# VHH binders against Fructose-bisphosphate aldolase 1 (cfxA): the designs that were tried, part 39

Target 1, 359 residues: Fructose-bisphosphate aldolase 1 (cfxA), of Cereibacter sphaeroides (Rhodobacter sphaeroides) (p27995)
Amino acid sequence: MALITLRQLLDHAAERLQGYGVPAFNINNMEQGLAILAAARACDAPVIASRGARSYAGDIMLRHIVEALAEMYPQIPICLHQDHGNNEATCLSAIRHGFTSVMMDGSLQADMKTVASYDYNVDITRRVTDAAHWVGASVEGELGVLGSLEKGEAEAEDGSGAEGKLDHSQMLTDPDQAVEFVQATRVDALAIAMGTSHGAYKFSRKPDGEILAMRVIEEIHARLPATHLVMHGSSSVAARLQDLINAHGADMPQTYGVPVEEIERGIRHGVRKVNIDTDCRMALTGQFRKVAMESPKEFDARKFMIPAMKEMEALVRDRFERFGTAGNASKITVIPMDDMAKRYASGALDPAVATAKAA
Below, E stands for the ipSAE of ESMFold2; O stands for the ipSAE of OpenDDE; V2 stands for 0.75 times the mean of E and O plus 0.25 times the DockQ between their complexes.

## First folded at step 20 (VHH; framework vhh_rezetamig_d1)

Design u4 (from t1 with S31Y; at its last look DockQ between E and O 0.82; V2 from the best seeds 0.00; counts 0 for: pae E 3.6 > 2)
Fold by ESMFold2, look of step 20:
Structure u4 (fold): chain B 359 residues (1-359), chain A 121 residues (1-121)
Amino acid sequence: as target 1 above (359 residues)
Amino acid sequence: QLQLQESGPGLVKPSETLSLTCTVSGGSISYRTYYWGWIRQPPGKGLEWIGHIYRTGSTYYNPSLENRVTISVDTSKNQFSLKLSSVTAADTAVYYCARNPEYYEGYYDYRGQGTLVTVSS
């Protein structure tokens, strides 16, 4: 079955009367894939299946897992996305293996730890978009460095991210630069830095819109109304999931993720893709640990994994509902990548920029 | 002020279906923020989550009851309902409708006054 590109999916999300967001879920194994697609079928929701930077499955295994899921769930459009690509070779290798979308993270140098210059980011991202668009694949870029405004520190997403202290200007995307970046690179989607961070230890207190610098999202969208914004580090880190894990032998410090209502606000202002991984991993691990503690004689892996998958499915269904993704799979007809390539070549998918400062 | 009010028969015969309706006033069940659910308290026992429903019809049920429970929503009437089939004396309880800002059980920020449902011949 043909996979949907990120560009087509996010265009569809933006074109609805009440624009919706699409959660992007990391898939590392069969069990996560089954939980995500069971939720997608239940909600009639299209799926972004992501390979994170530290995926132990690799591109080939994930491509075949997603092919199997597409066969099991033929009515569900699936976008196969490679996250946080560190250079052209990584991105093009993913496309060669069948990914319909890649992220070129030029906000960092190839080591994925050293903050890169704006000019480096533009240059490497443009090279990836040029190549990807020739074959119809979508490209997500990133402007700004992921980090916590609360802590003033960089953090990693799935093993990728700057290290050490950052100041405010390094952690927030400059709206003027965002316009220039999109014009120069032709990215299909733009990940922006707004004070979110990766991992389970995102915040030391409950964030709000000012801590997340939500005004950055709103200003960028006003200037780039047709460019699809991406939130990274956006798991809510639900209190119930922390309690589940800690009640069953873990020792996670109390942390707060991005409240779902703030994600919904971002979606209303142009966020179309929302990366979610930490909540899913906590759901799986929490139920696994619960079975281990409550049934100490149990050794059958299926007895651990089936409840874990159900906990993840429940969370994924909620995100499809709250982000407005639910109900949209049946409204989509997948455009093959060869036809997407023709659309890019014609200029039909060129960036749309609101150029009037006083408009 | 948001108010939730349970209604329905207070007496149900064994093996029949318990049916309750919750009417919401001072707020809308069409808002995207909330789940709408049912909990119960058997005599002398703690609260038990039954399930809840989102405005789109998406449901989450207590696994111990899921084979007997149906929750439905009617956004045009600002109401949601509970059906619990094949009841026994163990289903005798005070039933509450409730609002939950989360998809998971155990968190409710508003609750009705409750209605006693007795299962007996």
Scores: ipSAE 0.373, ipTM 0.760, lowest interface PAE 3.6, mean pLDDT 86
Fold by OpenDDE, look of step 20:
Structure u4 (fold): chain B 359 residues (1-359), chain A 121 residues (1-121)
Amino acid sequence: as target 1 above (359 residues)
Amino acid sequence: QLQLQESGPGLVKPSETLSLTCTVSGGSISYRTYYWGWIRQPPGKGLEWIGHIYRTGSTYYNPSLENRVTISVDTSKNQFSLKLSSVTAADTAVYYCARNPEYYEGYYDYRGQGTLVTVSS
């Protein structure tokens, strides 16, 4: 089966009677890939395989891993997605290497540290979108800066994160501006800033509406009902996983992530892509540590990785089920990118914006 | 208030199939938040997780029992069921149906009163 573009997958997710969300899991190695696809097969779920801002295995290796997975699991649509692209060259390079989707993070300048102006964001995102659409690739944009509303700061992940103090206005996507942004750039999906951040230390307490602004999602959805929204930094960082890690030689401070229930709420209001990385990291390393501690004589890496993969698989499967992703892989017909390019060119995929209700 | 109630025969012959049904009231098994599962406690032993099912029909089984266990769900009746084939005396236990708010085994927020199933000729 051919790799699927993000737009195709998210359109499908939106068009179902009960719209669903698709988790985007970071993939860095073979084991993560296998765990994800095992889960996908088990519950008939399409997959977004996401590469972070920085490479671990490199683009070539990652591409081949995903190609291998596609061959192994031909029934599962896989979207290979470049996360947090910092400029045109990065995004186009990804497409050249077989990525079917790219994120242009224009919320930050190319250094991935400096908050960018709105005009900068629009301009660079539009350029990337135009270029990607010429070849049928999908583009995710970002409006607003990811960061903690509590701290007024962002956390860096894979080198991407705003430096310095941030104003709340910077960390919350403006719904009206979102309308303008989508119209100007024609992105296929929009990442929303609403108080989430990358990493495990998202919140100092169980989040409420003051520090996780789900209302922003709802307001944007009301204005852009046809626009696919994306939640970043949306690991839940379950207590169980924290305990697993800490019981086996780690010293992770107590932390809180995005409750699964809130993610589900987002999905009911137009969220179609949910980025999850930290949870998977915790699952893998937790079980790895467990094996290390309980089997001190073990030296075969496979004996560490097998339990790790199983834990990750279970997590991934859970998210597929809860987000409504499960049961949809078999319902999707993948459209070739060349055909997608034609659709873009025809205007058929242009963003639809709700007309302002006459006051 | 959520209630779970086990039902089925209390006596099963060796080599036969143990069959139990859990009826859920005060809540819907169609909720996205929960898994619905079975656990058992053999005499003098601790609780053993058997497996659970999601509303969509996705199942998770204890590897030690996977070949013999089938769990099914009927959303229309707000019920889910357990089948355990080829039973032996080792399968004698109090069986509980339970609700799991998490995908992993061993965590339950509600469970039934339990029903004793004895495997005997």
Scores: ipSAE 0.375, ipTM 0.728, lowest interface PAE 1.4, mean pLDDT 93
ESMFold2 (binder alone), look of step 20: mean pLDDT 85; pTM 0.869

Design u5 (from t1 with Y34H; at its last fold request DockQ between E and O 0.59; V2 from the best seeds 0.00; counts 0 for: pae O 5.6 > 2)
Fold by OpenDDE, look of step 20:
Structure u5 (fold): chain B 359 residues (1-359), chain A 121 residues (1-121)
Amino acid sequence: as target 1 above (359 residues)
Amino acid sequence: QLQLQESGPGLVKPSETLSLTCTVSGGSISSRTHYWGWIRQPPGKGLEWIGHIYRTGSTYYNPSLENRVTISVDTSKNQFSLKLSSVTAADTAVYYCARNPEYYEGYYDYRGQGTLVTVSS
């Protein structure tokens, strides 16, 4: 099966009787890939395999890992997605290396640290979108800056994160501006800033509406009902995983992530892509530590990685089930990118914006 | 109040299939938040997780029992079942059905009273 573009996958997710969300899991190595696809097969779920801004294995290796996975699991649509692209060259390079989807993070300048102006964001995102659509690749944009509403600061992930103090107005996507942004750029998906941040330390307490502004999602969805929304930094950082890690040689401070229930709420209001990385990291390293501690004589890496993969697989399956992703892989027909390019060219995929009924 | 109740034969012959049913009352097995599973406690041993099932039919099994275990769900009856094939004396245990609020093995917030199943000729 050919790799699927993000737009195709999210359209499918939106068009189902009961719309569903697709988790985007970071993939850095073979073991993560295998765990994700094992879960996908078990749940009949499509996959977004996401690479962050920084590369662990490199573009070539990652591409070949995903190609191998596609060959091993031909029944599973896989979207290879470049996360948080910082400029045109990065995004186009990803496409050249077989990525079917790219995120242009124009919320930050190319240094991935400086908050960008709206005009900068629109311009660079539009350029990337135009170029990507010419070849049928999908584009995710970002409006607003990811960060903690509590701290007024962003956390860096793979080198991407705003530096300095942020105003709440910067960290919350403006719904009206979102309409303008989508129209101007024609992105296939829109990442929303609503109080989430990257990493494990998202919140100092169980989040409520003051520090996790799910209302922003709802307001944007009301204005852009046909636009696929994306939640970043949406690991839940479950207590169980914290305990697993801390019981086996770590000293992770207590922390809180995005409740799964809130993610589900988002999905009911137009969220179609949910980025999850920290949870997977915790699952893998937790079990790895467990083996290290309980089997001090063990030196075969496979004996560490097998339980790690199983833990990650279980996590991934849970998210497929809870987000409604499960059961949909077999229902998807992958369209070649060349055909997608034609659809873009025809205007068939242009954003539909609900005209505000003049009150 | 949520209640789980195990039912099935208390005696099974070696090489046969152990079959149990859990009837759930006071709650729905169609919950999107919970898994429904089985655990057992052999005499003189600790609790062992067998597996659990999600409302969609997705199953999770203990790797040590995976080839012999089948868990199924009947949403119309608000029941789920356990089948354990090719039983031996080692499978003698008190069996509990349980509700798991997490996908992790060994975590449950409700469980039945348990039923003793003895494997004997």
Scores: ipSAE 0.354, ipTM 0.718, lowest interface PAE 1.9, mean pLDDT 93
Fold by ESMFold2, look of step 20:
Structure u5 (fold): chain B 359 residues (1-359), chain A 121 residues (1-121)
Amino acid sequence: as target 1 above (359 residues)
Amino acid sequence: QLQLQESGPGLVKPSETLSLTCTVSGGSISSRTHYWGWIRQPPGKGLEWIGHIYRTGSTYYNPSLENRVTISVDTSKNQFSLKLSSVTAADTAVYYCARNPEYYEGYYDYRGQGTLVTVSS
């Protein structure tokens, strides 16, 4: 079965009477893929399968894993997405290997360490969208952290989340700049900076900061209704999952995540893609550790992995249900990339800017 | 104000099916943020999670009971129900319906008053 592009999938998510969100799950191995697709079949939910920023499985392995999953689950549309691409070559190589969607992260230079200028971001992202759209692939861009270039604190430490993170949280994505960026680059989806990447609840101004971020989301969505918003760093990190892991031999420090209710609020205001990785890994690892501790003589990897996959499946089912993704796979007829390419060439998928009173 | 009320027979014979209904008032079982579930307390023992259901019909069951449990929703009556088949004396308990903001057990924020179900011949 042909893989679905991100653009088609997120257009479908936006077109329902009340729009829904689609969780984008990092897949690092066969077991995660099986758990995600079992949940998708159970929920009748389309899937975004992502190659995450951390290089684990790689493009070739993921392409073949997803092809096998599509054969096993022919009723489920699967979008194969490459996340946080560092340059045009990375993005085009993923497309060549069969990815239907890529992210060009031009907010950083190719070293993935140096904060890039706005002009650099626009230029590299537009080059990727031009090429991707010729063959029908979708492109996600990222606009954020521009203020950190002007601050100049990132030079000596070489790491994210340096001292003064509070100053960076005041550099939320500017809605006027988001409109300009989308018009210049023609991205299908836009990741925006919301100050939630490393702990939404670490700021003393949590209600105001989160309310401000939602108003930015609302304004961008109202002005760019055809450009789908993406949440990054959006793991919920439920207290029970952290306790489960720590009760079974781990020593994870206390961590705060984004409450699922806040993600649901974002979806109501135009977020269509929600990156999920940590939650899935915690569910998988927690159950794996529980088996290891409760059955210390067990050595067969399948005896660890089957219960772990069931725990991940339960989490994935919840996200499909609560994000409104469930029930939609059977309502989608996948458009092949060649036909998506024709739609891009015709201008049918060009960015649209709504009037000031579109809401 | 949200209220949950259990109803159903208080006496069930061994091998038969225990059937209970929970009526929700002051709120909607079509809530997108909650699961609707059943818990029980056998005499002299702690609370035991039975299972819960989402507005779409998606269910999570206690693995120790999953072969015998069916939970369902009736959105037109704002009700959800429990059926527990092949009961024995071990199923004698006070049964509570409850609301859960999480997909997993242990986070019930509202609970009914409970109804005693006795399994005996």
Scores: ipSAE 0.476, ipTM 0.815, lowest interface PAE 2.6, mean pLDDT 83
ESMFold2 (binder alone), look of step 20: mean pLDDT 86; pTM 0.882
ESMFold2, fold request of step 23: ipSAE 0.423, 0.365, 0.421; ipTM 0.782, 0.756, 0.787
ESMFold2 (binder alone), fold request of step 23: mean pLDDT 86, 87, 86; pTM 0.880, 0.885, 0.879
OpenDDE, fold request of step 23: ipSAE 0.019, 0.017, 0.023; ipTM 0.368, 0.342, 0.415

Design u6 (from t1 with Y104W; at its last look DockQ between E and O 0.62; V2 from the best seeds 0.00; counts 0 for: pae E 3.2 > 2)
Fold by OpenDDE, look of step 20:
Structure u6 (fold): chain B 359 residues (1-359), chain A 121 residues (1-121)
Amino acid sequence: as target 1 above (359 residues)
Amino acid sequence: QLQLQESGPGLVKPSETLSLTCTVSGGSISSRTYYWGWIRQPPGKGLEWIGHIYRTGSTYYNPSLENRVTISVDTSKNQFSLKLSSVTAADTAVYYCARNPEYWEGYYDYRGQGTLVTVSS
């Protein structure tokens, strides 16, 4: 099986002449998996299969879905990633169940609602990182709290989201603190808070630099050029998908997501992982609704899901192409986790921090 | 200013291959933002999407035409091409090359003037 760790995949993405980003798509069922891998095969792209904080199908089912996909598509490296782990037990459980990568979200306490202190974040993330690296698994950390700069609030997704009013200082990752965090924890990737949020309602208008702080990414990249950065809540929530949904029985209010161009900007500045979930949800449910309305006599679930998968596949393929992911699957040699563990133990994968020479 | 121009024979015999080229000026087909595609309008019918291509060579085809359609890109010439094999009278149409800012089918922000291709013996 071509299961790959996040670190391996993101290293590859960073080392290419034209660095690229890898979208991380949530997988909750067979149909999503099939759509993603069909797209991956079509454009020779590696895959990050991400599980959110809450499981729809359960760990066992999801693992077997991904294993089946790996068997069906042996040429495609697949990273099975646990998104927004809330504590050590959750992260280690994921690894036990075959996840090659885990995110320890120490920006929040274990309840996934309370903003955590920096010290808490460092401590718990470091512990998870140490444990994961012992067995060769990769770890993503998060510094800063995801939320809307407009509202001063976070949206909850799969039970994860800060409650209450947030200060901008909490919702924007401090670049200097990022340096310290990476050194202290030795995470393989760093999720950045820059005004994105989970869900479809990220922005009330087309975002600009005031509400989507791409500068934060640039500043962090300047200080940590070798650190893989991650953009969360980075669905674009295209107008077309909104229209598709609303034309077929929904009442979704107008909303705005992260422009693809801005994601591409991020990729040029060290972003190597891009989390996308809402767009896929919209693609699937939009087409599902369409079938329901246009074919009122239809009762075969397959007839609903086939168009849904096709729409999702098209979206996924687009992101592979736009982010530069396409064409890279065949260029990747997967290293076994045991060998990764040795590399970690040797210090070969320790973070390199550029000491800003105080001019 | 972006311009797209179709070129190729206006007459093709049945069972032969229709071949058209689109020359793009005022913009690069190597852009990461756009897809480059072909659409056609048969006489008395609506517009039909044929397919499009990305700068990397990734192709997207109308399922109804997939077995007969080949779209290619030449970045060095800033051109992309259409081949439609085994043509019949049903393939008579005005053919347009177009730019698509999204991966969606049939949504183009620019297109050529179009060229009539008639399939006749």
Scores: ipSAE 0.550, ipTM 0.809, lowest interface PAE 1.1, mean pLDDT 93
Fold by ESMFold2, look of step 20:
Structure u6 (fold): chain B 359 residues (1-359), chain A 121 residues (1-121)
Amino acid sequence: as target 1 above (359 residues)
Amino acid sequence: QLQLQESGPGLVKPSETLSLTCTVSGGSISSRTYYWGWIRQPPGKGLEWIGHIYRTGSTYYNPSLENRVTISVDTSKNQFSLKLSSVTAADTAVYYCARNPEYWEGYYDYRGQGTLVTVSS
């Protein structure tokens, strides 16, 4: 069956009485896909399957993996999303290969490390949205650069993202600029910088509203109530997963991710897509390491990967439940991309800005 | 103030099913944040996690018990329950219901007073 676009999925998430969030999980191999979709079937949850910035399987392999998953799980809407696109060619190539959603990360230059100007971001993002919307694909943009507000530092994910010291203005999205950006680019979703960081080395203590600039979310949503906000770098870095890895040969310093409670707070204020990668990778690696250490004669790859997939499935089920995603797959009728293209062409999906009395 | 109260028989015969109910007051089991669970403490031993349930019915169980345990939730009564089948003397313990902010074991920020369940003929 047809893949769902990000725009349709997040519109559905926003239109519920209370609204819900959709976790976006990176898929690099078959095992991650199987774990995610097993959890989705168990929870009746729609899925965002993401290709990360660094290509591992590549667009062609990932497309075929997702096609197979869609055939195995025909009741589950799947959005195939390309994350952190570095230029127009990357985004359009993904769409050509069947991706229904792309992210143009114009907050960075094409090297995915140098912070870009606002004008650069607007220009390249607008060019991607123009092209994507002609064929009905969704576009996520980003304003601001991910970095820990506590540390004033960024950490790249798989070679993508700024590293090192950041200024406060680079770590927090300006709400006035967010309104201007959405109007100028017509993005379907906006990733905002609020003090989160990619990778396993996030915070030195459990974050709360004082560490995370949650007021940024609230201010932007008040101005842009129909714009779907995206949290990047928002894995919880679950203590169980850190303990699992470290008990079995890793040396990861104690750190904290974003507590699920704070992610839920973001969802209440307009966050609709929540990117999760670190916890998934830790779940797989942790169980793989456990089998390797506890069963030194084991050589069958399935004996390593089955427990790894089970650990990931448990994590993914929790996110579907706590974000309110669970129970929604059966309520969705996928709109084909050709019909989404007509909706974009009609202006029905154009950005809206709330008046002072509308939010 | 949140309170959790266990109820059920204090004596269960071997091979029968242990059945307990936890009544939640001062809070809601429909919370998006929390799992609702059962732990036990056998005489002279430490606490053992049995399992927990989310408001939607999604469950996680201790692998050592999962073939004998069923946890269920009744949101209309603000209650959740434990059934442990095929009990033996080894299942004699103080049973507590508890609240857990995480999907895995080991984090209980509230628990009930506990109820002793003795498995004996």
Scores: ipSAE 0.384, ipTM 0.763, lowest interface PAE 3.2, mean pLDDT 85
ESMFold2 (binder alone), look of step 20: mean pLDDT 86; pTM 0.873

